# Designs tried in a protein design chat: VH-VL binders against q8ixk2r445to577. Part 266

Target 1, 133 residues: q8ixk2r445to577
Amino acid sequence: FFGMLQNKGLTDYCFDYNPPDENQIVGHQVILYLCHGMGQNQFFEYTSQKEIRYNTHQPEGCIAVEAGMDTLIMHLCEETAPENQKFILQEDGSLFHEQSKKCVQAARKESSDSFVPLLRDCTNSDHQKWFFK
Key: E = the ipSAE of ESMFold2; O = the ipSAE of OpenDDE; V2 = 0.75 times the mean of E and O plus 0.25 times the DockQ between their complexes.

## First folded at step 11 (VH-VL)

Design p103 (framework fv_zigakibart; at its last look DockQ between E and O 0.86; V2 from the best seeds 0.70)
Fold by ESMFold2, look of step 11:
Structure p103 (fold): chain C 133 residues (1-133), chain A 119 residues (1-119), chain B 107 residues (1-107)
Amino acid sequence: as target 1 above (133 residues)
Amino acid sequence: QVQLVQSGAEVKKPGASVKVSCKASGYTFKGYAMHWVRQAPGQGLEWMGYINPYSGKTKYNEKFKGKATMTSDTSASTAYMELSSLRSDDTAVYYCAREKYTDYYFDYWGQGTTVTVSS
Amino acid sequence: DIVMTQSPSTLSASVGDRVTITCRASQDISNYLAWYQQKPGKAPKLLISAASTLQSGVPSRFSGSGSGTEFTLTISSLQPDDFATYFCQQYYSYPFTFGQGTKLEIK
């Protein structure tokens, strides 16, 4: 799968990666932002290794969650996907992070009206349902 | 060179409608939310709402729901705001403003369109 | 709604003066605060975002500070071009709201 990774519950919002320095893509947080359909910062690929790749820039980035954290951050992709970079996009739309056994949820940043994806206990919430378009 | 060029001044009677345009250039129009802000004579600024030109989805300040209708035409790189059932207190300058990508504040503004409602 | 209150409403100062304008939010807005300058008959112009980040092309005599509920715009050495009305704006939550404005008059 590839394209915009959209949220069912937080409608009109997509995974977005806008690092402060376009040449330093590692270590910054993935956000949610209004879908725009232009690829680039909102273009992601879900691979056979269960990676979510940001590959519109070289070197390619892969979304990861560091041990004990709940934020999705950009790491460099590796030849064999590390466990912290593996996500299962299930048929019900949930996005399951195997290592942590948690689901990706659309959440408010600092209680504001800006949004980020975070790991949370898996629920039936539409805010934990994702699809590519 | 980002530029927002708005339609010209309008004089309307109470009860009429007006449609203000905002033509964008120098950037990819559908990639940025377009906001509308009003300024009554001698007064401050009021946020009215936005449209996502990609999806057509809008968000309105509750004060302007039913008064304002925001639309866009991506092929013309133009946002529109229609005001209905005009009253004298709708007399104001209306600005379009572009949202900074991912940051929500307004980095570029149109020159403003003066709407005067007179009997 | 988050109410933004500016002080003073008008400020008279001379070229070369250091001036400060304050903006208070009715609740904690972190640093989600922008400052705009508006000259008569013209659209607002963005000066500062994130409470303290100076925008490209804005003279370095402008600076911003603050977080939470109180914020300050400072002009370190007032120039004739700085005659304008200044607005703060929160972008923490919808509806976005502006302060009522501070009119800076050059003597």
Scores: ipSAE 0.766, ipTM 0.917, lowest interface PAE 1.1, mean pLDDT 93
Fold by OpenDDE, look of step 11:
Structure p103 (fold): chain C 133 residues (1-133), chain A 119 residues (1-119), chain B 107 residues (1-107)
Amino acid sequence: as target 1 above (133 residues)
Amino acid sequence: QVQLVQSGAEVKKPGASVKVSCKASGYTFKGYAMHWVRQAPGQGLEWMGYINPYSGKTKYNEKFKGKATMTSDTSASTAYMELSSLRSDDTAVYYCAREKYTDYYFDYWGQGTTVTVSS
Amino acid sequence: DIVMTQSPSTLSASVGDRVTITCRASQDISNYLAWYQQKPGKAPKLLISAASTLQSGVPSRFSGSGSGTEFTLTISSLQPDDFATYFCQQYYSYPFTFGQGTKLEIK
């Protein structure tokens, strides 16, 4: 699966990654922003290694969860996907992080009207449902 | 290089409708939310709402729900705002403004369209 | 709605003066505050975002500070081109709201 990763509950919002430096793509937080269909910052791939890959730049970035954190941070992809980079996109649309055993949920950012994907206890909320578009 | 060019001044009678256009150039139109901001004579700025040209989704200031309708034509790189049931207090300069990517302030503005409502 | 209150509404100053404009938010908006400059018959121009980030092409004599509920726009040495109306805008939450404006005029 590849393309824009859109949230079901928070309509019209997609995974978005816009690093300050195009040549340094790791270490920043993945956010949610209005879907725009331009690719690039909103183009992701779910791979056979259970990675969510930011497949726009070289070297390639993969979404990771750092120890003690609930945010999604961009790391470099590795030949063998590390445990903190493994996600299961289930048939019901839930995005499950294997290591933390939590689900990715669309949540409010620092601004009350901006949003980020965060790890939360798994529920049946549409805000924890995702699909590629 | 980014430009927002709005349609010309309008003079309308109470009860009439008016549709203002905002033609964008110099960037990918569907990639940025387009906002509308009103400025009554001698007054401050009022946020009216925005449209996402890609999806057509809109968000309105409650104050302008039922008054303003925002649309867009991606093939023409143009945003539209229609005002209905015009009254005298709708007299104002109306601006389209592009939202900064991933931020909610406005980096580019149209030149404004003056709408005058009078009997 | 978040109310943005600017002070003063009108300010008379001379070229070379240090000018400070204040914007107060009715609630904590963190640093989600932008400043615009508007000249008669023209659209607003973005000067500062995130309370203190100067936009490209804006003279360094402009600066912004503050967080929470109190913000300031400062012009260190007023130039002829700076006489205009200035607006603050919060983008912390919808609906976005602006201050009523500060008209900076020549003394």
Scores: ipSAE 0.518, ipTM 0.857, lowest interface PAE 1.0, mean pLDDT 94
ESMFold2 (binder alone), look of step 11: mean pLDDT 93; pTM 0.946

Design p104 (framework fv_zigakibart; at its last look DockQ between E and O 0.91; V2 from the best seeds 0.00; counts 0 for: grease 19 > 18.9)
Fold by OpenDDE, look of step 11:
Structure p104 (fold): chain C 133 residues (1-133), chain A 119 residues (1-119), chain B 107 residues (1-107)
Amino acid sequence: as target 1 above (133 residues)
Amino acid sequence: QVQLVQSGAEVKKPGASVKVSCKASGYTFTGYAMHWVRQAPGQGLEWMGYINPYSGGTKYNEKFKGKATMTSDTSASTAYMELSSLRSDDTAVYYCAREKYVDYYFDYWGQGTTVTVSS
Amino acid sequence: DIVMTQSPSTLSASVGDRVTITCRASQDISNYLAWYQQKPGKAPKLLISAASTLQSGVPSRFSGSGSGTEFTLTISSLQPDDFATYFCQQYYHYPYTFGQGTKLEIK
């Protein structure tokens, strides 16, 4: 699966990665933003290694969850996907992080009207359901 | 060279409707949310809402729900805002403004369209 | 809705003066604050974003500061081109709201 990774509950919002420096693509947080269909910052791929790859730059980035964190951070992809980069996109649309045993949820950033994907206890909420478009 | 060019001034009678256009150029039109902001004579700025030209999704200020309708034509790279049931207090300059990608503030503005409602 | 209150509403100053405009938010908006300059018959022009980030092409005499509920726009040395109306805007929470404006006029 590849393309825009869109949230079901938070309508019209997609995974978005926009690093400040195109030459330094790792270490920043993945956010949610209005889907724009241009690819680039909203183009992701779910691989057979259970990675969510950011496929617009070389080297390629893979979404990871750092220890003790609930945010999604861009790391470099590795030949063998590390445990903290493994996700299961289930048939019901839930995106499950294997290591933390939590689901990715579209969440409000602080008290603002900005949004981010965060790890949360798995529920049947549409805010935890994702699909590629 | 991002540019937003709006349609010309409008003079309408109460009860009429008006549709203001905002033609975008110099960037990918569908890639950026387009907002609308009005400014009554001698008054401040009021946010009316936005449209996502890619999806057609909209968000309105509650104050303008039922008053303003935002649409877009991707083939023409143009955003539209229609005002219905015009009243004298709808007299204002209406601006389209592009949202800065990911950052939410307005980086480019149209020149404004004056809508005058008078008997 | 978040209310943005600017002060003063009108400010008279001379070329070369240091001027300060304040914007207060009715609640914490972090640094989601922009400043715009508007001249008569023209659209607003973005000056500062994220409370303190000067936009490209904007003279360095402009600066912004603040976070939370109190924000300030400063012009270190007023130039003739700076006489205009200034607006703050929060983009922290919908609906976005603007201050009522500060008209900077020549003394």
Scores: ipSAE 0.898, ipTM 0.953, lowest interface PAE 0.5, mean pLDDT 96
Fold by ESMFold2, look of step 11:
Structure p104 (fold): chain C 133 residues (1-133), chain A 119 residues (1-119), chain B 107 residues (1-107)
Amino acid sequence: as target 1 above (133 residues)
Amino acid sequence: QVQLVQSGAEVKKPGASVKVSCKASGYTFTGYAMHWVRQAPGQGLEWMGYINPYSGGTKYNEKFKGKATMTSDTSASTAYMELSSLRSDDTAVYYCAREKYVDYYFDYWGQGTTVTVSS
Amino acid sequence: DIVMTQSPSTLSASVGDRVTITCRASQDISNYLAWYQQKPGKAPKLLISAASTLQSGVPSRFSGSGSGTEFTLTISSLQPDDFATYFCQQYYHYPYTFGQGTKLEIK
């Protein structure tokens, strides 16, 4: 799968990666922003290894969750996907993080009306449902 | 360079409608949300809502739901705001403003369109 | 809705003066605050975002500070071009709201 990873509950919002320095893509948080179709920052690949890859950059970035954290952070991809980079996009649209046993949810950043994806206990909320376009 | 050019001043009678345009240039129109802000005479600025020109999705300040309708034409790089059932207290300058990518504040503004509602 | 209150409403000053304008939010808005300058008959112009980040092309005599509920805009040495109305805006929660404005006039 290639494209914009959109949220069903928080309509019109997509995964977005906007590192402050495009040459230093590791270690920054993935955000949610209005879907726009311009390319790069909102294009991700979901791979057969269950990675979510930041498309159009070399070396490639893969979304990870560091131990004990709930934020989605960019790491370098590896030939064999590490456990902290494995996400299962399930048939019901939930995005399950295998290592933590939690689901990705659209959440408010600092309780504001800006948004980020965070790991939360899995529910049936539409804010935990995702799809590619 | 980024420019937002709005349509000219309008004089309307109560009960009429008006459609203000905001033509964007110098950037990829569909990549940035377009907001509308009004400034009534003797009043401050008031946020009305936005449109995402990529999707057509909108969000309105509750105060303006049913009053304002925001649309866009991506082939013309133009955002529109229509005000219906005009009253004298709708007299104001209406601005379009571009949202800074990812950051949400307004980095560029149109020159404003004066709408005067008089009987 | 988050109420933004500016002080003072009007400020008279001379070229070369140091000027401070304050903006208070009715709740914690972190640093989600912008400052705009507006001259009569003109559109607002962005000066500062994130409470303290100067926009490209804005003179260094402008500075912003604050976080949470209290914010300031400072002009360190007024120039003739700085006489205008200034307003703050929160972008923490919809609806976004603006302060009522501070008119900076020639003394």
Scores: ipSAE 0.722, ipTM 0.904, lowest interface PAE 1.4, mean pLDDT 92
ESMFold2 (binder alone), look of step 11: mean pLDDT 93; pTM 0.939

Design p105 (framework fv_zigakibart; at its last look DockQ between E and O 0.92; V2 from the best seeds 0.85)
Fold by ESMFold2, look of step 11:
Structure p105 (fold): chain C 133 residues (1-133), chain A 119 residues (1-119), chain B 107 residues (1-107)
Amino acid sequence: as target 1 above (133 residues)
Amino acid sequence: QVQLVQSGAEVKKPGASVKVSCKASGYTFTGYAMHWVRQAPGQGLEWMGYINPYSGTTKYNEKFKGKATMTSDTSASTAYMELSSLRSDDTAVYYCAREKYTDYYFDYWGQGTTVTVSS
Amino acid sequence: DIVMTQSPSTLSASVGDRVTITCRASQDISNYLAWYQQKPGKAPKLLISAASTLQSGVPSRFSGSGSGTEFTLTISSLQPDDFATYFCQQYYRYPYTFGQGTKLEIK
């Protein structure tokens, strides 16, 4: 799949990656933001290796979760996907992180109306359901 | 570079409606939420709501639901805010303001449109 | 709604003075706070975001500080161009709200 990765429960919100320096794409947090048509910051590819790739720039970034953390951070993609970069997009729309055994959920940042994807225990919440457009 | 140009001043009678325009230039219109803020004469600022011009999705301050209608025309890079059933206390300057991408505060403002409601 | 309270409402000062304007939020808003300057008949202009981040092109005599519920805007040495009304605004939760404004007047 390739496109905007949208949340079912938090409507009109998409995965968004807006690093402070476009030439330094590693190490910043993925956010959720209002879906828009610009494409570059909200276009991701879901690969056969179960990666979520940010590939509008070179080198390509892959979404990862560092050990013990619940935040989604941009890393460089590797030839063989590391375990912390593998996400299973299931038929029910849940986005399962294999290494942590947790699901990606749309969540408030600091209880604000700013939103981020975070790992949480898997549930049936629509805030844990995702689809590409 | 970025510029927001609003329509001219309006004088209206109670009960009428008014539609204020905000034409954007210098950036990708559909990539940024457009907010509306009012300022009554000699008073502070009051947030009215926003539109996402990409999706057409709106969010209103509850105070203005049913009073204000926000729309946009992507082919004209223009946001609109319509006020219905005008009352004298709707007299104010109405600003459009662009949301800073991913940061939510307002980095660019239109020059304001004065709406005067009197009989 | 998060209430933003500014003080003072009016401040008289002379060129060269150091002035401080305060803004208090009715609940913790972290650093989700902006400061705007507005001159008569003009739209607001963004000065500071994230409580303390000075915007490009804003003179270095402006600074902001605070987090949580209490915030300050400081002008270290007042210039003639600085006489205006100043507003704080929270962007932590909808509806976004502004302080009532502080009018900075020439003494």
Scores: ipSAE 0.766, ipTM 0.912, lowest interface PAE 1.0, mean pLDDT 93
Fold by OpenDDE, look of step 11:
Structure p105 (fold): chain C 133 residues (1-133), chain A 119 residues (1-119), chain B 107 residues (1-107)
Amino acid sequence: as target 1 above (133 residues)
Amino acid sequence: QVQLVQSGAEVKKPGASVKVSCKASGYTFTGYAMHWVRQAPGQGLEWMGYINPYSGTTKYNEKFKGKATMTSDTSASTAYMELSSLRSDDTAVYYCAREKYTDYYFDYWGQGTTVTVSS
Amino acid sequence: DIVMTQSPSTLSASVGDRVTITCRASQDISNYLAWYQQKPGKAPKLLISAASTLQSGVPSRFSGSGSGTEFTLTISSLQPDDFATYFCQQYYRYPYTFGQGTKLEIK
């Protein structure tokens, strides 16, 4: 699967990665933003290694969850996907992080109307449902 | 090189409708949300809402629901805002403004369109 | 709605003066605050975002500070081109709201 990774509950919002430096793509947080269909910052791929790859720059970036964190951070992809980069996109649309045993949820940043994907206890909420478009 | 060019001034009678256009150039039109902001004579700025030109999804200020309708034409790189059932207190300068990508504030503005409603 | 209150509404100053405009939010908006400059008959121009980030092309005499509920726009040495109306805007939560404006005029 590849393309825009869009949330079901938070209508019209997609995974978005927009690092401050285009030449240094790792270390920043993945956010949610209005879907725009231009690819680039909103183009992701779910691989056979269970990675969520950011397929715009070389070297390729893969979404990871750092220890003690609930945010999604961009790391470099590795030949063998590390445990903290493994996700399961399930049939019901839930995105499950294997290491933490939590689900990716569209959530408000602070109490604002900006949004980020965060790891949360798995529920049946549409805010935890994702699909590629 | 980003430019937002709005349609010309309008003079309308109460009860009429008016449709203001905002033509975008210098960037990918569908890649940025377009907001509308009004400014009544001698007053401050009021946010009216936005449209995502890619999806057509809109979000309105509750104050302007039923008053303003936002649309877009991607083939023309143009955003539109229609005001219905015009009243004297709808007299204002209306601006289109581009949202800074992922940052939500407004980095580029149209020159404004004056809408005057009078008997 | 989040209410943005600017002070003063009108400010008279001279070229070379240090000028400070204050914006208060009715609730904590973190640093989701922008400052705009507007001259008569023109659209607002973005000066500062994220409370303190100076936009490209904006003179360094402009600066912004603050977080939470109190924000300030400072012009270190007023120039003739700076006489205008200034607005703060919160983009923390919908609906976005603006301050009522501060008209900076020549003394």
Scores: ipSAE 0.896, ipTM 0.952, lowest interface PAE 0.5, mean pLDDT 96
ESMFold2 (binder alone), look of step 11: mean pLDDT 93; pTM 0.941

Design q120 (framework fv_recaticimab; at its last look DockQ between E and O 0.78; V2 from the best seeds 0.00; counts 0 for: pae E 5.8 > 2)
Fold by ESMFold2, look of step 11:
Structure q120 (fold): chain C 133 residues (1-133), chain A 120 residues (1-120), chain B 112 residues (1-112)
Amino acid sequence: as target 1 above (133 residues)
Amino acid sequence: QVQLVQSGAEVKKPGASVKVSCKASGYTFTGYYMHWVRQAPGQGLEWMGYISPNTGNTKYHQNFQDRVTMTRDTSISTAYMELSRLRSDDTAVYYCARVRYSGNYPFDYWGQGTTVTVSS
Amino acid sequence: DIVMSQSPSSLSASVGDRVTITCQSSQSVLYNYNNKNYLAWYQQKPGKSPKLLIYWASTRESGVPDRFSGSGSGTDFTLTISSLQPEDFATYYCQQYYSFRTFGQGTKLEIK
């Protein structure tokens, strides 16, 4: 799959990645932003290795979760996807992180008007449902 | 045996366009990004951009953003680079080079190069 | 862009000599999460396309003779040819691939 990765519950919000510098794409958090499709910030590829790839950079970025963390952070993709970069996009729309056994949920940043994807215990919430468009 | 075979040399006038082809064989075409790199006479190597043959998405270096278009035809395993509004300083050898889709690697195979000469 | 600076721009050497070529990047190309330096070396002979020699700063590409070695980390890198052979006279380029692709200016290695 390739496109904008949208949340079902947080209507019209997409995965968005806009690092402050093209030479510093590693280590910044993926956010949620109103879907717009401009500037390539919102285009991701879901690969056969279960990666969520940010393909507007070479080498490519892949979404990862570091041990003990719940935030989705940009790492560089590798030839064989590391376990912390593997997500299962299930038929029901849930986005399951294999290593942590948790699901990606749209969440509000504490004391903020902004939203981010975070790992949470898996539920049937529409805020844990995602689709490409 | 991996091969990248590029189209033949071109002579163009200023203001024209050139479209260089790069036909891949000996590997799965959609398993690799295709990059384009040029080299002016007596000069070093200059990265221009890439295309994903799998998805068709592209990224161009800022210096070429308004003049370059990269495309591909997966049915014949061929990538294309078109440069418009040619100037005399676009005279160069243009290379295609592949990058492994499933990893962060340098260019492991290069085309033979296509000489483009821009003159009045 | 990450700027790559090579030194020297040219050198003359004899068959059997040991030569070194250096390359510096304007920022680190070490990816701390996997401890790999995203730095490659290419060889280019006149009229030919470049050929990959070394990647990840020190990993030799398949089929490259063991007289070629790479070293360094972060911003400072070296290509060493331990005993020059007649076929080694060429231009050598370093390249970073940590953020897009940029090349050094090249080092022309000539027969003395």
Scores: ipSAE 0.116, ipTM 0.723, lowest interface PAE 5.8, mean pLDDT 89
Fold by OpenDDE, look of step 11:
Structure q120 (fold): chain C 133 residues (1-133), chain A 120 residues (1-120), chain B 112 residues (1-112)
Amino acid sequence: as target 1 above (133 residues)
Amino acid sequence: QVQLVQSGAEVKKPGASVKVSCKASGYTFTGYYMHWVRQAPGQGLEWMGYISPNTGNTKYHQNFQDRVTMTRDTSISTAYMELSRLRSDDTAVYYCARVRYSGNYPFDYWGQGTTVTVSS
Amino acid sequence: DIVMSQSPSSLSASVGDRVTITCQSSQSVLYNYNNKNYLAWYQQKPGKSPKLLIYWASTRESGVPDRFSGSGSGTDFTLTISSLQPEDFATYYCQQYYSFRTFGQGTKLEIK
């Protein structure tokens, strides 16, 4: 699966990554932004290693969850995906983070009008359902 | 064994276009990114860009952004690099080179190179 | 772009000599999460494609003789040939692959 990763509940919002420096893509937070299909900021790939890859760069970035955090942060992909980079995109659309045992939920950023994907307890909310478009 | 076999030498006039092919064998074509590198006579190596054979996604160096097009045909495990509006300083040997799909590695296999000569 | 500065541009040596080539990157190519340096070394002979020698700054590619070694971290790297052999006369390039790809200018190793 590849393309825009769109949320079901938060209609028309997609995973978005736009690092301030293309020569340093590591360490910034993945956000949600209106799906626009323009450029490479919203192009992701779900791989057989259970990674969510940011294909805009080489080396590729892979979304990771750092210890104690509930945000999605860009790391570099590894030959063998580390545990904190493994996600299961389930048939029901839920995006499950294996290490934390939590689901990725579209949420409003605190004290902001912007949105971000956050790890939350798994529910049947459409805000926790995702699909590639 | 892994092999990258490129198309033959090209002679072009300024303003023309050239399309170089790179046929891959001995491995799963879609599992590895394909990059293109050129080398002007007596000069160093210059990175041009890459393509994901799986997705078709590309990224070009800014120096070539408006003139280069990289494509692939997965059915025949072949990558293509087309350079348009050729000028004399585009005279070079052009290489295709693969990296592991994640892009975390250098170029482990190279094509034999394609000489492109641009002259009036 | 990450700029790679290679030195020297050329050098002459004899068979059996110890040879050292240096490479400096404009920014660190060390990935802090895995502590790997995204730095490679290539050998190129006239009329031939480059050949990968070293990656991760210090890991030899399969089939590469142990007289070739890489060292360094962050921004400063070195390729060393402990005892030069006749087949080692060639041009050598460093390359970063931390952000896209950039090559050093090359070092031509000639027979003295």
Scores: ipSAE 0.881, ipTM 0.948, lowest interface PAE 0.6, mean pLDDT 96
ESMFold2 (binder alone), look of step 11: mean pLDDT 92; pTM 0.943

